# VHH binders against Sulfite reductase [NADPH] flavoprotein alpha-component (cysJ): the designs that were tried, part 26

Target 1, 215 residues: Sulfite reductase [NADPH] flavoprotein alpha-component (cysJ), of Buchnera aphidicola subsp. Schizaphis graminum (q8k9d3r237to451)
Amino acid sequence: YKPAVATVLLNQKITGRNSTKDVHHIELDITNSNIVYTPGDALGVWYQNSSQLIKQILKLLSIRISDKVKVKDKIITIFEALKKNFELTTNTKHIIQKYTDVTQNKFLKKIISDNKKLNNYVKKTPLLKMIYDHPKKLSSQQLISILRPLKPRLYSISSSQSEMNDEVHITVGVVKKQISGTIHLGGSSSYLSQFLKIDDSVKIFVEEKSNFRLP
Short names: E, the ipSAE of ESMFold2; O, the ipSAE of OpenDDE; V2, 0.75 times the mean of E and O plus 0.25 times the DockQ between their complexes.

## First folded at step 18 (VHH; framework vhh_7pa5_2)

Design u2 (from j1 with G53D; at its last look DockQ between E and O 0.54; V2 from the best seeds 0.00; counts 0 for: pae E 8.1 > 2)
Fold by OpenDDE, look of step 18:
Structure u2 (fold): chain B 215 residues (1-215), chain A 120 residues (1-120)
Amino acid sequence: as target 1 above (215 residues)
Amino acid sequence: QVQLVESGGGMVQPGGSLRLSCAASGFTFSDYDMSWVRRAPGKGPEWVSDISDSGDSTYYADSVKGRFTISRDNAKNTLYLQMNSLKPEDTALYYCAKEEYEWGEGYFSWGQGTQVTVSS
C-alpha cells in the first residue's frame, strides 16, 4: 500500500482526568489523499521516533548524531535513520541477542542463555532500558544492524466515510511508563498523541480488515 | 476472529434504568481489559467506563459516576453496564471495546453498538 498524506484535524483525550488510561480520539483530514475506506478497515500510520529518544540512545552508545549510515541504498545521518527507518520502542529476543553479540555484555549473556530469563527480560525491558542498563560504545552501523525496521501501526477505523467524506478517525491508546529510571513512550501512540500537532501531516494507508467494527 | 455484540439498549424515560450486555468471542476474554464507550449524535466518542481483566479495577467517567456500574462475567465471556438514573444526555450509541496494549501501542476492537435513548 502506497502511503497517502493526511492532516491532523483533532486530537482529543476521551478518558477522564482520573483515568489511568490515556486514550485519544484522532481525526485526520484526507481530502487530498484519495483515501477510500469502509467500516471495518484499519488505518496504517507511519510514525516517526522522537528526537529526544534518538538522542538518548545515541548518547548512551557514544554515537554522533551526524554519523553517516547506509539505509535502503541511501547514505543518511544516523539521526535521520533512527527517526524514520527503525523501531526503537519494542525489544525482541533477536535484538537482545544481537546487542549481546556486539557488546559482549556478561549480564545479557546470562539472560540469553536461559530461555525463561530471556522471555521475562524481553517482556519487561524496552530497548532504551536495555541500553540504559548496559551502555556500550557502538558504531552507527552496528546500531543499525541490531534494530528492526520501522513498521506502520494499524488502528481500527472509528468513522464512516459515507458520513465523514473527507475525514478518517482512529482511537489511540497512549503508552507511557516509568521503568527504573527511564520513561518509556510508545512509538506511534506518542507520535500521534503528543508529537503531532493540529495541521501537521502524517503518512497513512488503508488496510482492509474484516475483524474490525466501527465504534 | 474477535467478535463483540452489544445488547440491552432501548428507549427509557428519564430516571429509568437499562442494563447493557456485551457478548465476547474469538479471544480469551479474561485476559483483556474491557470498556464501554458512547457516542452521542454530533459529538465525539466518550470513554464511559472500563474494567480490568480480573474485574478488580474499574473506572467511571464523572458524568456517569454513581449511576452506572460496569461488571464482567469471565465464565460467560460477557461485559455488562448497569445504567441507573438515566438522563437525556446519556442518549448515545454504546459500544463495548476490547483493549489491547503493547509496549508501543494501545489498540481497540469494537462491537456494532447498541442504541440508548433517554427521552420523556
Scores: ipSAE 0.803, ipTM 0.939, lowest interface PAE 0.5, mean pLDDT 93
Fold by ESMFold2, look of step 18:
Structure u2 (fold): chain B 215 residues (1-215), chain A 120 residues (1-120)
Amino acid sequence: as target 1 above (215 residues)
Amino acid sequence: QVQLVESGGGMVQPGGSLRLSCAASGFTFSDYDMSWVRRAPGKGPEWVSDISDSGDSTYYADSVKGRFTISRDNAKNTLYLQMNSLKPEDTALYYCAKEEYEWGEGYFSWGQGTQVTVSS
């Protein structure tokens, strides 16, 4: 891929006040980036996890925000590691298995031993909910051993470069979900919709349509 | 593998009606909320209407409320938009959109769109 930095030109909610959907139209300035795209391409976005989500997870796991951890060949705080390097919202069968192994949680052991229960649990239980329901003191290194590396998220491009040479436009949807009295937001979608402001920088790349699985 | 194919567009006079269809394949249609989105010449996207996976809940933009009706047939994997009392400002390329969410990570799969032109 060809990584670039874009600048936010517009972040506009396009759904009405009565809608259950929170959808944003986002326009990014790609001037001087050497980015080119064609119809059907997707925009990849590197996002950052929110400080609030990180603090919730660390509190539930009794991890100090300043604890150090090794990521690749760099020693950084667990807070910085979680902000940019790991997925914090997506739950998977492998994450559930690893969390169960580390915590030895009896409820989760029963879940992972029954394929139907595991399939249903994965669909219903985001990562934060699993940790909230089944907290345990962990080391920082144990936590990152459970997590998957942060991956950029792909968004369908809604603009044409023939009409907008120096811009790329995407549409980002967020559904706010209450689980255990807490609003759960996606990592990338909340970053793009809620935290990016005009003139902020965002790291991007173009994914060619042969890799994107066009409809 | 997600495939969305819109049809039913065309040229119609002001006050006329059209019915758009969207044939869906490559996913379990009944598990997903669906939307219609339109893009007029020189304008950004406008979210027109949403329908829940079961079809029990619908939403409409103020500009089309009372004139457009979204519906779905989960047995036929088809989304519909009945458009009545059409106005020149309804002229746009209309897209069927599948919203994909994995724990708040939202993106859309689009069809190719079907053109609606409202003119004398």
Scores: ipSAE 0.013, ipTM 0.434, lowest interface PAE 8.1, mean pLDDT 81
ESMFold2 (binder alone), look of step 18: mean pLDDT 83; pTM 0.829

Design u3 (from j1 with G53Y; at its last look DockQ between E and O 0.27; V2 from the best seeds 0.00; counts 0 for: pae E 11.2 > 2)
Fold by OpenDDE, look of step 18:
Structure u3 (fold): chain B 215 residues (1-215), chain A 120 residues (1-120)
Amino acid sequence: as target 1 above (215 residues)
Amino acid sequence: QVQLVESGGGMVQPGGSLRLSCAASGFTFSDYDMSWVRRAPGKGPEWVSDISYSGDSTYYADSVKGRFTISRDNAKNTLYLQMNSLKPEDTALYYCAKEEYEWGEGYFSWGQGTQVTVSS
């Protein structure tokens, strides 16, 4: 899908102060877009990774933020690549395997050799945590080879265009977890809830025929 | 396919009671936290209450605490909201929501909603 540009109008937490859940109501202005949606559709959001997370990862891996890498036939800095082109918040068996191959980490070798251990590790250990626990100097190219491409997140649309005109609303559950010595933030959830401000722009698209209904 | 069907709404006088139900299908109900969200006319959504997958943990908004009770029957794939001492400000569309959290995101699936009107 070709993304359109929307503008943040509102970011409102709808859970109370005593709630363990952090849920946000997000309103986006789509006036300058050709976005059309119906109740039940999903909104795809292209998020960006936090600068802080990127710097943490690069520091752990002894990579300079100014290193150059090739992404989609374009030469850019590793910082920019990680900000816009790769997922940093989710770990996978494949990533663990690749990281193990590159780092030759003995602990991770034991993990990947046991399917039960690997399954458990994947469920409990985000990418940053893995790197934090097992840092190794890597090249920028090695890092890119390990990571997955960034994919948009799909949210059930919680508005009707017939009623809201040039607005689209979504409900976002924020992910924030303390994992040992690190704080894990969701990619898109943190982007939308914490990093974007009113009047900021965000790339979006509509995916039709969602199984979700209008709240 | 995930389906959530709310029922039990209606019109009641202030001080009255209603019991909402949400019939869930298309997923393993007992694996997911569930919530009630309401939307009053001209207002944004409000998180009313939620309950853990096991039913061991519940949350209530301050506006409904002491009056509303959330519960679930996992054997029946049904979520409930007992609403007592209803007030005019409780008037809203009430939605049942399935919560799904991943490492990166919290997602929600919604029902069609059931209308609750509290009026003299």
Scores: ipSAE 0.810, ipTM 0.941, lowest interface PAE 0.5, mean pLDDT 93
Fold by ESMFold2, look of step 18:
Structure u3 (fold): chain B 215 residues (1-215), chain A 120 residues (1-120)
Amino acid sequence: as target 1 above (215 residues)
Amino acid sequence: QVQLVESGGGMVQPGGSLRLSCAASGFTFSDYDMSWVRRAPGKGPEWVSDISYSGDSTYYADSVKGRFTISRDNAKNTLYLQMNSLKPEDTALYYCAKEEYEWGEGYFSWGQGTQVTVSS
């Protein structure tokens, strides 16, 4: 298989107006792709972080949207770097440790020193909330050093190539969380459900079921 | 390491009930949101229901809301789906899924499924 580009044919909410969850059926055109998939495979998606989320993070860290930063061998704006290159929604123990080291925040130092507190904090605290609660002026390069590279997200394929050879369909649950009165959206799920429009292109790949389910 | 084992499927007439179970091992069950997903004959996977890690919040697809109840027992590392008022359209292979929130913002590590058949 190889990374490919697909075109959005349909993006439709399939849960009712009274539903407790927001689930979308998404149809992608793969006619010009060399993609083959079988039952139980997953579709990998390279998503982009929302401009709103990026701007919120940069303001909290006193970073100008146009600041330049080195990513690998390239010099780009911090905005562009955060849009496509780094995880901005999922918080991890690694990120918390680095943010604590850079900020020297007393509360986070206590969290890190207790493994049970750290596990609980990671589970309950998305990246934006950590930064919101514990803001600090950082350089663009310090921010990049804290973050982890963006990884594609996997979605179960809801179609069969025997019935729809030139299409792949996925079902996406939209992640929305209310934290401290603020709605936090999942990175990939909001990209697929809220920001992609019919005729937009999406970078994808197929992940085989055996890699998806092994212990 | 991560293992999800579904059970409790079977054959039942329309209007009947079944209770599905999913035994989880290889991870801290109480740290993760869980889902039920089904695959009807000739179709790909379809989301059915979701439950938060604590069990405080539940979500359902419109086609099953009011008929199915998701629950979990974090002391037993077990996820459940109570299925009432079953219809032929509910015939499917039902999968238990671990939501991969913390390590990829994804949906699924899957079990092998348990078959539910609703037929006269």
Scores: ipSAE 0.000, ipTM 0.202, lowest interface PAE 11.2, mean pLDDT 80
ESMFold2 (binder alone), look of step 18: mean pLDDT 83; pTM 0.832

Design u4 (from j1 with E102Y; at its last look DockQ between E and O 0.59; V2 from the best seeds 0.00; counts 0 for: pae E 2.02 > 2)
Fold by ESMFold2, look of step 18:
Structure u4 (fold): chain B 215 residues (1-215), chain A 120 residues (1-120)
Amino acid sequence: as target 1 above (215 residues)
Amino acid sequence: QVQLVESGGGMVQPGGSLRLSCAASGFTFSDYDMSWVRRAPGKGPEWVSDISGSGDSTYYADSVKGRFTISRDNAKNTLYLQMNSLKPEDTALYYCAKEEYYWGEGYFSWGQGTQVTVSS
């Protein structure tokens, strides 16, 4: 990847007030970034997890926000690690297996022993709900061992560099869902639409059309 | 690979009609909501209309309600936009989009667009 830093120029909701869908048009300034893109390319975006989500997870696992953890060759707080380095919204069979191994949870053991139950559970249970339903005191290192690394999200580019050589435009949909007594938001979509403001910086890269795949 | 190909654009006088088509391939068409988005000269994109995967639920922006009709033919993998009583304000590049939602994330796949020009 050739990562660059872009600056937010515009973040505008483009669906009407009466629509059930929340869709945002986002314009990013790429001046001096040396970013080049062509029709059909996608924009990769590194997002950050919300402080609210992080605090909910840490509370359920009895982990102090300031605890230190080793990530690769760096020692950082668990809060910083979760904010930038790990996926916190998606759930996978791998994550469920590891959480079950670390917690020894009786209910989850039954789920992982039955492929049909596991498939159904993965489909309907976000990470936060699994932890909410089955909390356990963990160390910061145990939590890190369960999680998957954060992956940037790919968005179709809606601009043409021949017309807008110093800008790149993307479209982001937002889904709000109440799960586990709180609102569940997508990691990248909430970052881009609700938390990213005019003049904020965002880390990006271009994915050429031959490699483009949605998550 | 997702492919969306719009057609049916052109030049028309005010009060006229056009029917846009979007041929879809590379995914199970009936599983996904579809939308039309337009971009007028000098303006940002506008969400014109959307339709559920089954075709049972539709939405229209206030600017086009009563004049435009979205529909889909899931047997032909084709999305349509019937545009009646066209106005100069409808002049825009019209894009077909596939909507995909996963874990609270919303993603869109776009066609290349088809130009609609309403003028005398």
Scores: ipSAE 0.553, ipTM 0.843, lowest interface PAE 2.0, mean pLDDT 86
Fold by OpenDDE, look of step 18:
Structure u4 (fold): chain B 215 residues (1-215), chain A 120 residues (1-120)
Amino acid sequence: as target 1 above (215 residues)
Amino acid sequence: QVQLVESGGGMVQPGGSLRLSCAASGFTFSDYDMSWVRRAPGKGPEWVSDISGSGDSTYYADSVKGRFTISRDNAKNTLYLQMNSLKPEDTALYYCAKEEYYWGEGYFSWGQGTQVTVSS
């Protein structure tokens, strides 16, 4: 799907002050996007990673933000690559294995040698946490070889185009967790709820999906 | 596949009571937090209440605290919302939602909704 550009109209927290959950109602202007959707469709959102998160990761790995790296046949800075092209929030068995290979970390070697331990580690340890606990100097090329490509997140559309015309609405659950000295933020959820402001642009697309009606 | 079907809505006078139900299927009901969200005419959605998978933890919006009670029967795969002392401002479409949180994102699945109208 070819992404269209939408504009943020509203970002409203719909959970109360005393709620442990942070849920946002987001309204996007799609006037110039030619986006067409029906209730039950999903909205794909292309998010960007936090600059702060990127800097933190690069610092831990002793990588300069200005280092050059090849991504999709383009030479760009590692900062730009991490900003737009790679996922930084979710850990996977594959990432852990690759990171272990390049770092030769003894602890992680023990983890990957035991499937039960590995499964548990994956469930409890975001990428940043793993790097934070086991920092190693890497090249920018090594880093991107470990990471997964950034993929859009799909949100169930919570509006009707017949009623809203040039708007599309989504509901976003924000992920924010303190993990052993680090703050873990969701990728798209933090992007949408914390980083984007009113009148900012975001890349989106509609994916037809059999889903439920939304408020 | 995931299905959520709300019921129990209707028209009542101020001070009246309603009990909403949400029948869930297509997933392990007890593994997921569930919530009630409402949308009043001309207003954005409001998070009304939520309950943990086990039922041990609940939340209520200030606007409904003391009047509404969320509960669940995991054996029946059903979510409930007991609404007492209803007010005109409680008039809205009420949706039940399945909550899914991962390290990256929080997602929601919704039912079709049930209409609650409080009017004299």
Scores: ipSAE 0.816, ipTM 0.944, lowest interface PAE 0.5, mean pLDDT 93
ESMFold2 (binder alone), look of step 18: mean pLDDT 84; pTM 0.836

Design u5 (from j1 with E100Y; at its last look DockQ between E and O 0.53; V2 from the best seeds 0.00; counts 0 for: pae E 2.3 > 2)
Fold by OpenDDE, look of step 18:
Structure u5 (fold): chain B 215 residues (1-215), chain A 120 residues (1-120)
Amino acid sequence: as target 1 above (215 residues)
Amino acid sequence: QVQLVESGGGMVQPGGSLRLSCAASGFTFSDYDMSWVRRAPGKGPEWVSDISGSGDSTYYADSVKGRFTISRDNAKNTLYLQMNSLKPEDTALYYCAKEYYEWGEGYFSWGQGTQVTVSS
């Protein structure tokens, strides 16, 4: 799906102050996007990674933010690449294996040699946490070779276009966890709830689904 | 596939009571936190109440605290909302929602909703 550009109209926390849940109602202006949707569809959101998270990762890996790297036949800075092209919040067995290969970290070698340990590690250890615990100087090219491409997140649409016309609404559960001294934020949820401001632009698309959704 | 079907809505006078139900299927009900969300005419959604998978933890919006009670029967895969002392401002479409997480993100599945109208 070719993404369209939408504008943030509203970001409202709909859970109370005493709630342990942080849930946001987000309204997007799609006037100039030619987006068409029906209740039950999903909205794909192309989020961007936090600048702070990027800087943290690069610092841990001794990479300059201005280093150049090739991504999709384009030469860009590693900062821009990490901002828009790669996932930084989710760890996977494959990433752990690749990181272990480039770092030759003894601890991680033991982890990947035991499937049970690896399964547990991947569930509990975000990417930043892994890097934080086991920093190693890497090249920008090595870093991107380890990372997964950024994929959009699909949110159930919580509006009806017949009623809202040029608006689309989604409900976002914000993920924020303290993991062993580091703060873990969901990539898309933090982007939508904290980083985007009113009048900011975001890339979106509609994916048709057959499920009932909040109108 | 996940299905949520709300029922129990209707029209009542102020001070009246209603009990909403949400029948869940297509997933292990007890593994998920469930919520009630309402949408009044011309307003955005309001988080009304939620309950943990086990039922041990509950939350209520200030607007409904003391009047509404959320509960669940995991053996029946059913979520409930007992609404007492209803007020006109409680008029809304009430939805049950399943909260779930994928790849570090929080998402929601919704039912079709049930209409609650409080009017004299």
Scores: ipSAE 0.837, ipTM 0.939, lowest interface PAE 0.5, mean pLDDT 93
Fold by ESMFold2, look of step 18:
Structure u5 (fold): chain B 215 residues (1-215), chain A 120 residues (1-120)
Amino acid sequence: as target 1 above (215 residues)
Amino acid sequence: QVQLVESGGGMVQPGGSLRLSCAASGFTFSDYDMSWVRRAPGKGPEWVSDISGSGDSTYYADSVKGRFTISRDNAKNTLYLQMNSLKPEDTALYYCAKEYYEWGEGYFSWGQGTQVTVSS
């Protein structure tokens, strides 16, 4: 893919105030980005994790926000690493298994030893909830060893470049989930819906339709 | 591979009716919420209607409520939009969309759209 930077032209909720769904239409200016797309292509978007989520995780793991960690031959703070480099919202069997190994948590050991229990747990338990329920003091290096790299999110393009040569449009849905009294959002959806404002820059790429598959 | 093919658009006089269809393939249709979105020339998209995977829950934008009816036939993998009492303001390209939500992330797969033109 060919990374580029686009500028936000519009970020508008398009579902009515009485709808149970929160859906945003986002228009991006690609005039200077050398981006070309065709019908059926997807737009990849790099997002950033929220500072609030990062601080909650670090507090639960007794990690200082300023601690340093090595990421791809660069030494940065754990805060910066979590903001841009790692998935913090989705949970996976891999993450659960590594967290269990690092923490030696007795409850989680029973979960991972029974495949049916593990399948159910991963479906119901976001990463933050697992850490909240089973906190442990970790090093910054231990934390990043259990996390997966941040994956840009792919959105179907809702515009036609033949009509809108200098723009690309996407549609983003938001689901708010309450966990332990706190509203939890997806990493990309919260970034795009709450923090992305007119004139902000966003890093993007085009995924050709031959490579694009949504579940 | 997800495919959504809209049909049933056309030219209709004000007050007329049309029924849009969306043929779905490449996924388990009944597992997903579906929606209709329209885009008039020179205007932003409008969320027209949506329906749950089972068909038990529906939503309509205020601009179409009482005139449009969304439905689905899960045995035929088809989404419908019955449009009655059509107005010139309903002129738009109508898209069928598959909704996918995971961990607070909402994604949409689009068809190519079917044109509805309400003109005398």
Scores: ipSAE 0.502, ipTM 0.823, lowest interface PAE 2.3, mean pLDDT 86
ESMFold2 (binder alone), look of step 18: mean pLDDT 84; pTM 0.838

Design u6 (from j1 with E99D; at its last look DockQ between E and O 0.65; V2 from the best seeds 0.00; counts 0 for: pae E 6.6 > 2)
Fold by ESMFold2, look of step 18:
Structure u6 (fold): chain B 215 residues (1-215), chain A 120 residues (1-120)
Amino acid sequence: as target 1 above (215 residues)
Amino acid sequence: QVQLVESGGGMVQPGGSLRLSCAASGFTFSDYDMSWVRRAPGKGPEWVSDISGSGDSTYYADSVKGRFTISRDNAKNTLYLQMNSLKPEDTALYYCAKDEYEWGEGYFSWGQGTQVTVSS
């Protein structure tokens, strides 16, 4: 795929106040981007992690915001690395295992030794909650070693280029979960719905999507 | 892969009725809320109706309340929309949608839609 930059034209909540779903219709200007799409294609979106989430994680791990790390062949601050390069909301069995290995946390050792407990913990515990419950002083490089690279998120395209040749439209459901009295937001969905403003730029690509839902 | 296949669209006179179906596969259907979304010519998408995984809770846009009924058959993995008292304003491409709920993701899987045309 070839990344392109689009500009936000509209970001509008389309679900009613009494709906349990918070869904946004987003229109993006792709003029001069050379993007071509057809029905059934998906739009890939690179999001950014919120500064507040990054600062919370770094504080819990006793890491200075200005510490340097190597990401690929580039040396950047840990803050910059976490903003654009790594997943910070999704927890996985792999992440839990690595965090346990690096921290030597006794509670987490018991969790990872029992597959049923691990399966349940993954479902209930976002990354921030795990770190909040089990903080530890880490180096910036140790933190990077635990995390997964940020993956763009795929959204079904809700527009037709024959009708809207210089625009692409997506529909985004906001992910919010309340866990132990704390609200945890989805990374991509909150970026797209809550933080993007009209005229902001978004890095995107088109992914051709093969499926058998078509005749 | 998630598969959503809509059917039951067509041309109908004002005041008529249609029943849309959406056959779902590739996931545990009863675990997910399902929705009907429509796009009228020259308009953006409208969230018409949704139904909880169990079928116990429903929502309708004001434009369709009292005329449309969403339902599901979890044994047959099928979502339905009964549309009564149809108006020309209901002319649209109707999609069924599945919420792809995950941490850090908030997108929907869509079918290709079924066309509903309400005219004389």
Scores: ipSAE 0.054, ipTM 0.514, lowest interface PAE 6.6, mean pLDDT 83
Fold by OpenDDE, look of step 18:
Structure u6 (fold): chain B 215 residues (1-215), chain A 120 residues (1-120)
Amino acid sequence: as target 1 above (215 residues)
Amino acid sequence: QVQLVESGGGMVQPGGSLRLSCAASGFTFSDYDMSWVRRAPGKGPEWVSDISGSGDSTYYADSVKGRFTISRDNAKNTLYLQMNSLKPEDTALYYCAKDEYEWGEGYFSWGQGTQVTVSS
């Protein structure tokens, strides 16, 4: 889907002060986007990774933020590449394998050699945590060769265009977890709930037929 | 496929009571936290209440604390919301929601909602 540009109108926490859940209601202005949606559709959001997370990863890997790297036939800084082009939150068996191959880390080698251990590790260990526990000097090219491309996240639309006209609303659950010396933040959830401000722009698209239906 | 079907809504007078139900299917019900969310006309959504998978932990918005009770029957795959001492400001579409967590993101699945109207 071709993304359109929307503007943040509102970011409202809808859970109370005593709630253990952090849930946000987000309203986006789609006046100039030609976006059309019906209740039950999903909104795809192209998020960006946090600068803090990027800097933390690069520091752990001894990579300069200004290093140049080739991404999709473009030469850009590793910082920009990680900001917009790669996922930095979710770990996978494939990423663990690639990171192990590049780092030759003995601990991770043992993990990969045992399916049970690997399954457990991937379920419990975000990418940052893995890097934090097993830092290694890498080149920018090595890093991007390990990472997955950034994909948009889909949120059930919680509004009706017939009622809201030029607005689209979504509900976002914020992911924030302390994991053994590191803070894990959801990529899109943190982007939407914490990093985007009112009047900021975000790239979105509509995917038809979600599970949410307004009466 | 995840399905959530709300029922039990209706029109009541102030001070009245209603009991909402949410029939869940398409997932292991007891493994997930469930929530009630309401949306009044012209207002944004409000997180009303939630309950853990086991039912051991509950949350209530200040606006409904002491009046509403969330519960679940995992054997019946059903979520409940007992609403007592209803007020006009409780008028809203009430949705049940399933929390979905994937390492990087928190999502929600919603039902179609049930209308609650409190009016004299």
Scores: ipSAE 0.725, ipTM 0.902, lowest interface PAE 0.6, mean pLDDT 92
ESMFold2 (binder alone), look of step 18: mean pLDDT 82; pTM 0.825

